# Ledger of designs, part 2: VH-VL binders against Glycoprotein 24A (csbA)

Target 1, 102 residues: Glycoprotein 24A (csbA), of Dictyostelium discoideum (Social amoeba) (p16642)
Amino acid sequence: MVDLKITLVNEDGESTISGKGHPLPAPLIFPPIYIFRFTQYQTEGKLWDKNEFQIKSGKIEFDGEEYDIPESKGTWSKDDEENAIDVNLHLFRPPEKFFPKN

## First folded at step 15 (VH-VL; from M1 with heavy chain S101R)

Design N1
Fold by ESMFold2, look of step 17:
Structure N1 (fold): chain C 102 residues (1-102), chain A 119 residues (1-119), chain B 106 residues (1-106)
Amino acid sequence: as target 1 above (102 residues)
Amino acid sequence: QVQLVQSGAEVKKPGASVKVSCKASGYTFTRYYMHWVRQAPGQGLEWMGIINPSGGSTSNAQKFQGRVTMTRDTSTSTVYMELSSLRSEDTAVYYCARESRYYGAFDIWGQGTMVTVSS
Amino acid sequence: AIQLTQSPSSLSASVGDRVTITCRASQGIDSALVWYQQKPGKAPKLLIYYASRLESGVPSRFSGSGSGTDFTLTISSLQPEDFATYYCQQYYNYFTFGPGTKVDIK
């Protein structure tokens, strides 16, 4: 089952990660960092070969909602023990549709 | 208030089918996964399956594959679970439950529907 | 499928006791673990999500801990309304419930 998908475009082209995943609670830090955790996932594209990346544009699809990713940057990390990936996006405009309002 | 209201108790014979409804109110129906969970008398909770009401996609526990069908009607904010080829072992309370948006926790539960299968 | 076990299967305790219930997963599930309380004739009630986060409106005497395979629900000072059956549930890969732990009055 695919319930979270992130599409990122940079100078190397389009890359995706999709699968079973969810956003983590947003940390109260500045600049804001939004974390999307994937389990049971599939990746495509060359962006995932690097731990840090620039983003020209992109899209987040979760729970039937979409968020257009503006020009930004991100990182990712893998937890090999739990077979999970965290995608960290530095977004000045919050993807508020994906988070509870407290 | 946020609420899940289920259809009333059913008494069925072995080999029949039952269809239980679950009407959601007080929240945006299509933004939350819905689950079905059953509990036989004196026993624990058993997950049956999940439906995404936004697109209607489903996934069922292997034990119920081929016997359970979940559907939804977005115009009435209602999920349905149909269990076919009923056996006496299917006697249970059947719950619908809403999954929270961010964590696979079931934060809202229906009142439960008793389905009794007896000859 | 990921199997969950709970220990103990039942216990008797007095009002004011500290109660600890363990849930163990057959494989690592990160923090994808939930706790419910269920009283006879009632639907389960969410207590703890993401292993350690307290649901809104749940008394602070309830707490959860653990990650990976071993998880604990603690009631710091048992109250009369806490006599119930407690279930863990994982959502790392599909959904599975533990068999339950019944907490009875001593």
Scores: ipSAE 0.006, ipTM 0.593, lowest interface PAE 11.9, mean pLDDT 86
Fold by OpenDDE, look of step 17:
Structure N1 (fold): chain C 102 residues (1-102), chain A 119 residues (1-119), chain B 106 residues (1-106)
Amino acid sequence: as target 1 above (102 residues)
Amino acid sequence: QVQLVQSGAEVKKPGASVKVSCKASGYTFTRYYMHWVRQAPGQGLEWMGIINPSGGSTSNAQKFQGRVTMTRDTSTSTVYMELSSLRSEDTAVYYCARESRYYGAFDIWGQGTMVTVSS
Amino acid sequence: AIQLTQSPSSLSASVGDRVTITCRASQGIDSALVWYQQKPGKAPKLLIYYASRLESGVPSRFSGSGSGTDFTLTISSLQPEDFATYYCQQYYNYFTFGPGTKVDIK
């Protein structure tokens, strides 16, 4: 598990989550969906006040690389047993280049 | 009064296409995602796809990928769902449903449109 | 894709009975679970969202509970207008419905 930072922009402004994170395996679904699990995480911004959010744009910073997030819809949930948080990104269109799932 | 009003029943031949409309009123049309859900006779509900508030992006269930096209007209507050290459198993009542702004529940539904596919 | 199952598929009950319907997800969905009521020839009606939150206008005899993979819809005292089919739906990862539970008159 490495440092992961996700920045998301919507009508409320910019929000971020950072910590030790990694993508979770997911079935092949189109349009692409991504699930990121975080531990030892920190959140900032109004986006996290709700379990669901709409995204205009954003980026993922992971292992020295950056990936753009297109318009999408997201959810987050906590796994208390693993003391982690999952961030789900539902993309409306396939990205030109995006974060690897595995 | 918030409501969704759908177009009338359709009868189609296999291989044809059908386009169902859903006119919204009583709320800010451009703020809500719209979904399409269908229900075969005597069967359960099946999610088909979603279209974003602007109509610029859609996402379909994998089962319908390449066969469903969703569009929306902001000027008339109408959402459309076109299903091509129709087959008998596509016979169902098709619903448009508004997604709540803050949670993934469908809080407003159209009255449904019966589409019958038969030779 | 996340699959939902419901139990039972159907049940018979009398007015005044306590009715319990369960919904199980193939994987954890936190509280991203919705319950609908559908009567014959009608569109579904939203009852519960976020697993346990009652939609505005829905009678208090309806309640939802659960998190993770197991969820329950409870009708504390069944009324004549409650005979219908009930569906669960998840919105954790895309959108899928349970197969439904039909509540009939005993």
Scores: ipSAE 0.008, ipTM 0.696, lowest interface PAE 8.9, mean pLDDT 88

## First folded at step 17 (VH-VL; from N1 with heavy chain N52D)

Design Q1
Fold by ESMFold2, look of step 18:
Order: structure tokens, then sequence, then C-alpha cells
Structure Q1 (fold): chain C 102 residues (1-102), chain A 119 residues (1-119), chain B 106 residues (1-106)
């Protein structure tokens, strides 16, 4: 079963990434920044066609719980040596339910 | 039982430094942000800064930039706040507070440490 | 920085009274507001988070409401243990506390 799923909504519609993912340490900047690393993942949607993007909203699904993502801007980057992707979200405001940190 | 226990009261002269400790117990220390908040006698609460105990990164209120240093020791589950160049206006009770899972809310507080700055 | 004000600064009330205190933010903060109770010589205690969510173990006579710039803490029937100072705090952008509202026995 997929460990982590993130759904992001922008002008082009809904895009997703799901797989084995975990949060990475983020700078203590407010409103907060989310950084996620995914391995063994699949992506869907047009958002992933560009390395930089803006989103209207989104959500994180983890461990049977759902966490909102407010309007944000973001980037993604691949680590080809580790076959991983990092997704970095700079939130424009605090979420209602904050995703747990390590 | 989740608890934050702070070091004892301090009396300091202007220009000195003070270092207050806050020992956490009853929960996984590195999973929760820790804040420092102070309260001058008869006055309200003032946020000073935040530390992530897992990596030691910090962010301080602009008012205290250059004067406050926050550190932690994961082996003892302890955070520290050091305030330098003390002045009489720094006389206050200093609290450590754990940020809850709800983000932005402080659910567990230390008992407070009185720091008195007098000539 | 986001400034918070509270009103009234103090009030006197009797056991059983309905008490309402307000917190106003200098700009919109959505629902990123927290309420604390503090008794003399004690650390603050979390009452309400996300403007209206009741913290576990807090009596249901406490409630919070509001969004944007105007927020209210209500105690539906004041009890002897509720005499304290109440603080709001925002986390929309960094962290700021209101100046407090002292609730005294009449």
Amino acid sequence: as target 1 above (102 residues)
Amino acid sequence: QVQLVQSGAEVKKPGASVKVSCKASGYTFTRYYMHWVRQAPGQGLEWMGIIDPSGGSTSNAQKFQGRVTMTRDTSTSTVYMELSSLRSEDTAVYYCARESRYYGAFDIWGQGTMVTVSS
Amino acid sequence: AIQLTQSPSSLSASVGDRVTITCRASQGIDSALVWYQQKPGKAPKLLIYYASRLESGVPSRFSGSGSGTDFTLTISSLQPEDFATYYCQQYYNYFTFGPGTKVDIK
C-alpha cells in the first residue's frame, strides 16, 4: 500500500505523487515550508511537467489521515543517484492541520 | 507523563548573559518543536524564538536577533536559551513551551525561570 | 508584524455569568488563532486552537469563534476555577500574543 500521497491542484487541474515518502528537515520560516522525499513513486498530472509551479490547494494523505495544503508555490528535483524526487512547498499561509515532522 | 522542567532562578547584572535550560521527559524529544516565551512582571507573553530539536535549527523573533542563542542536547533531551547583553528590561519569567501536533499551539509549558537583571 | 489587541483588558464577573472576551488582529489571519488561560504564578494552559477547536480535557463551557480579524472566547457559565488571565496568540506569520484579559471575581 502507498505510504504517502500528495494531491496538488493548479490551473491545469489535479496532479498527484504517491509512493514511499517521508518529510525532510525544512528551514524554520513562517508560513512553513514542506519538503518531501519520495522513492518508489508514481506521478500523475501536468504539474510535474515543470520544475517550478504554483498551486491553489492540495492535500497530504498519510497513515489514514488527511492534511490540507493551502495556496503555495513549489519546486521538485530529482536525485538520479538515489532514484528519488524531492518536492518542496512554500506555503502562503498556515495549514489547518499541520503534517507531522520528524 | 509529559513534562518540561526548567533551571532555577537567576540574578544578573546589566551586560551579562544568562543561559536557561529546559529538560523534556515523557515524549520523543526530537519530534516536537520547542519555543521560548517570556513574561515581564505584571505584563503579557512575548515570543522569543523556536528550535527544531532534531537538527538544532532555530528562528528567533526579530527583537532578539543577535542576542538570543538556542541550542539543544539530544542525549539529555534538553534545550537551552542564552540571552546576552542583558538589560533591566530583560527581567522576566522565561518559559519553554512545546508546540503541539496542531501547529502553532503550545500544549506543554515549563514551570518558568525568573531572571532578574539589576544593578 | 501582526499585532493582537484584546478587550476588555479586565473584567469582574460572578460565578454563573456568561463571559465573552475578544481578540482583534491587525490583519487577516484566517483561523490561525489560539487561546490560553494563565493563573498567577503558573504557566499558560492551552484552551482552544485553530480559533474554535477545544483542546482535550478542557471543559465544554469554553468555546472559541471567529476568523479573519475578529475572534471571541466565550465561557458559557463561569466557574470559580475560571478566574484567570486569558491570552490570544496568532501563528499566521511567526508568533504574537495578545496583551491578555484578566477575569476577576466580583
Scores: ipSAE 0.514, ipTM 0.874, lowest interface PAE 2.2, mean pLDDT 92
Fold by OpenDDE, look of step 17:
Structure Q1 (fold): chain C 102 residues (1-102), chain A 119 residues (1-119), chain B 106 residues (1-106)
Amino acid sequence: as target 1 above (102 residues)
Amino acid sequence: QVQLVQSGAEVKKPGASVKVSCKASGYTFTRYYMHWVRQAPGQGLEWMGIIDPSGGSTSNAQKFQGRVTMTRDTSTSTVYMELSSLRSEDTAVYYCARESRYYGAFDIWGQGTMVTVSS
Amino acid sequence: AIQLTQSPSSLSASVGDRVTITCRASQGIDSALVWYQQKPGKAPKLLIYYASRLESGVPSRFSGSGSGTDFTLTISSLQPEDFATYYCQQYYNYFTFGPGTKVDIK
């Protein structure tokens, strides 16, 4: 795992999640669905008050690279067995820069 | 005026390849994804593939994997679609279509290029 | 792969009629659904995106509704220039088109 930070913006403002994270395998979808698993994470913002949310824009900071997230739908869920949180991003269009899934 | 202008009609033999061009004008070429869609005579629309603004990434429909190649030339604002190993069922009008910057809809279309494959 | 179906495949209507076309997805696609109009010998024209958003320049008599798997395109009062074939398209998982619905003059 590496340091991962996701910044998401919607009508309620900016929200972030950061910690040790990595992408999880997901079905091949284009525009892709990205699944990120976090451990030792911290969340900020109102976005996390809901399990499902709409996103206007966002940014992923992963392994020294930045990726812009277009308009999308997001969800999150906790995996108590692994003491982790999964964040799912369903993009409504292809991103400007493809994020590596593996 | 935003527009896409495609190359002229093609007639090919089975087994040959065809390369269709699509020249864009009136907008920032490097900001938009481009798609290729074809339509057999009297049939519906069929999505073929997508190429990103830089031309560095493409994704094709499974049906065309290994047989279609999409490229783009930023200097000429032109996108290309090459289809190899042509067969009779590839006879169709081929369209380039710009994807909206904000959603997955095709808001600008080329005029279409008729490709006929016959022995 | 997500499949789209449309109903009906064709219909006949008169000017002034209310026309309804449905599109069904094989799985949930949220609102990632687009409607196009195509006339013979012409490229498709974008009408609706995000299931219900009207493209700029499209007459207000066109409207879209639905989410998940079932979507509807409605023409409140059919005009002479509306006789054409209409296609739905999803962009949730790759891009696929419905088979089309032809609207003919009655």
Scores: ipSAE 0.007, ipTM 0.693, lowest interface PAE 9.7, mean pLDDT 89

## First folded at step 18 (VH-VL; from Q1 with heavy chain E99L)

Design U1
Fold by ESMFold2, look of step 18:
Structure U1 (fold): chain C 102 residues (1-102), chain A 119 residues (1-119), chain B 106 residues (1-106)
Amino acid sequence: as target 1 above (102 residues)
Amino acid sequence: QVQLVQSGAEVKKPGASVKVSCKASGYTFTRYYMHWVRQAPGQGLEWMGIIDPSGGSTSNAQKFQGRVTMTRDTSTSTVYMELSSLRSEDTAVYYCARLSRYYGAFDIWGQGTMVTVSS
Amino acid sequence: AIQLTQSPSSLSASVGDRVTITCRASQGIDSALVWYQQKPGKAPKLLIYYASRLESGVPSRFSGSGSGTDFTLTISSLQPEDFATYYCQQYYNYFTFGPGTKVDIK
């Protein structure tokens, strides 16, 4: 049921989104931008109460692997027609392990 | 065995173009970014740009913007770099290099392709 | 753009010497620094990644240190096969190489 899980930490603690999700194409810039689309998901934590948020740290669990999220800025938006949510992460620093499908 | 094998040396006249190939083997081609780096005789290394072989998107160093085109062929696991409007200053060894998935290092390099621009 | 400088530009040393070369970044890059060795006529070879981590198969006489703007590559006891040019590279914001440090036989 869960293809993708993202855990994000800010001053309010941990927040998560998990479900049927996949990466979307992103421009080749560095530090990277990661873009994910979720179509069947659940969220937890207060970070999702705003459409824009600062991230101290986090992780992505995808395809059996784990990838770090360093300090970054995040946004999310809903696509009501597709019943989907997009999560955009704009990293301020390079990660230790680069996410493979940019 | 992971390796990158490049096309052979080229001699070109000013104003021409050159297209260098880089064939990957021994790993999943679409899972790693590929870079091009050049080195003029007796000089240091110079980053030229990056291609994502999974979708073909590219980003070129500002110095080469408008003159460098990178493409790939996933069926042959090959990337290409084309440099146009050649000048004598473009005489160099051109390398393809794989970006490690970890820590931003170039872990696998091609053998290099000498491009000489003369006359 | 992040510029890297290296010091010294060249040096002469004897087998067995301790060699230290420095790379400096024009702005903070955390630990996003890589070291390469290049011998004449050959492609660069990865030595150190993430400022201080040794690549597999690289002799333990090589070490790296530093964070922020100042980084050091050290060869604890120089061997004949270590005569080469050494380059640093950053990946904090795109990719940039240092100008190189040539290590020659004294």
Scores: ipSAE 0.471, ipTM 0.857, lowest interface PAE 2.5, mean pLDDT 91
Fold by OpenDDE, look of step 18:
Structure U1 (fold): chain C 102 residues (1-102), chain A 119 residues (1-119), chain B 106 residues (1-106)
Amino acid sequence: as target 1 above (102 residues)
Amino acid sequence: QVQLVQSGAEVKKPGASVKVSCKASGYTFTRYYMHWVRQAPGQGLEWMGIIDPSGGSTSNAQKFQGRVTMTRDTSTSTVYMELSSLRSEDTAVYYCARLSRYYGAFDIWGQGTMVTVSS
Amino acid sequence: AIQLTQSPSSLSASVGDRVTITCRASQGIDSALVWYQQKPGKAPKLLIYYASRLESGVPSRFSGSGSGTDFTLTISSLQPEDFATYYCQQYYNYFTFGPGTKVDIK
């Protein structure tokens, strides 16, 4: 796993999740769905007070590269057995630069 | 160099199936989506479907739903497209095309495979 | 499904001419538009991606512009090797090609 940071912006302000994470397989659709799993993470911001949220913009920082997040719908869920959290981003339009699946 | 090399021309009867192969080389095979696009003689390009890098997920154009099957063989860096229940209007050059890692553009194309369907 | 149209379907031009091809989407696709060049008996060649970004190795006489529903491919000064068919393609919602525009020698 690599250091992963996701920054999301909505009407409530900026929220972030960062730590050890990696992308998971997602349903094949375009615009794409991003799924990330964190095994060690920290969250900041009001976005995480609910499991489903709207996203105005954001960015992904992964392995020294940055990727934009356009308007999207996000969800998150915890896997207590794996001590992990999954973040799902449903993009409403293609980003300027796709986050590569692999 | 990065390239896609497809299997040779096929001649089939109506109702038969055809399986075209596309061998990739010069890049990390498992990092790229692969598409299939066909072109009837003298006609435009038509998107058929896409297969994800792992080969575990595919999505086809509605026109070909239930009739096209895409698969990948990681060990040989080869993608396959099988089209069943062939009809005369399936006569076309079939291309495999790599999807750019960062954009929705097909940056590398196979040389094409001519499939002729005739009774 | 998103549909693309192109105008004109064909045109005749001379070497040195400025050529403009239009691609229109049935709905807004932001900048998710690609241009290809295809010559007879050959696979398409990527020219422009993300509406206006020039693919590496493509001559600077090619340029793309537009956003939303209307896009244009421009060849500032047509060269002999540019006579071909040009296709637009969207990736806003899955993938769709335009019908193509054939550029012939006048």
Scores: ipSAE 0.534, ipTM 0.881, lowest interface PAE 1.0, mean pLDDT 95

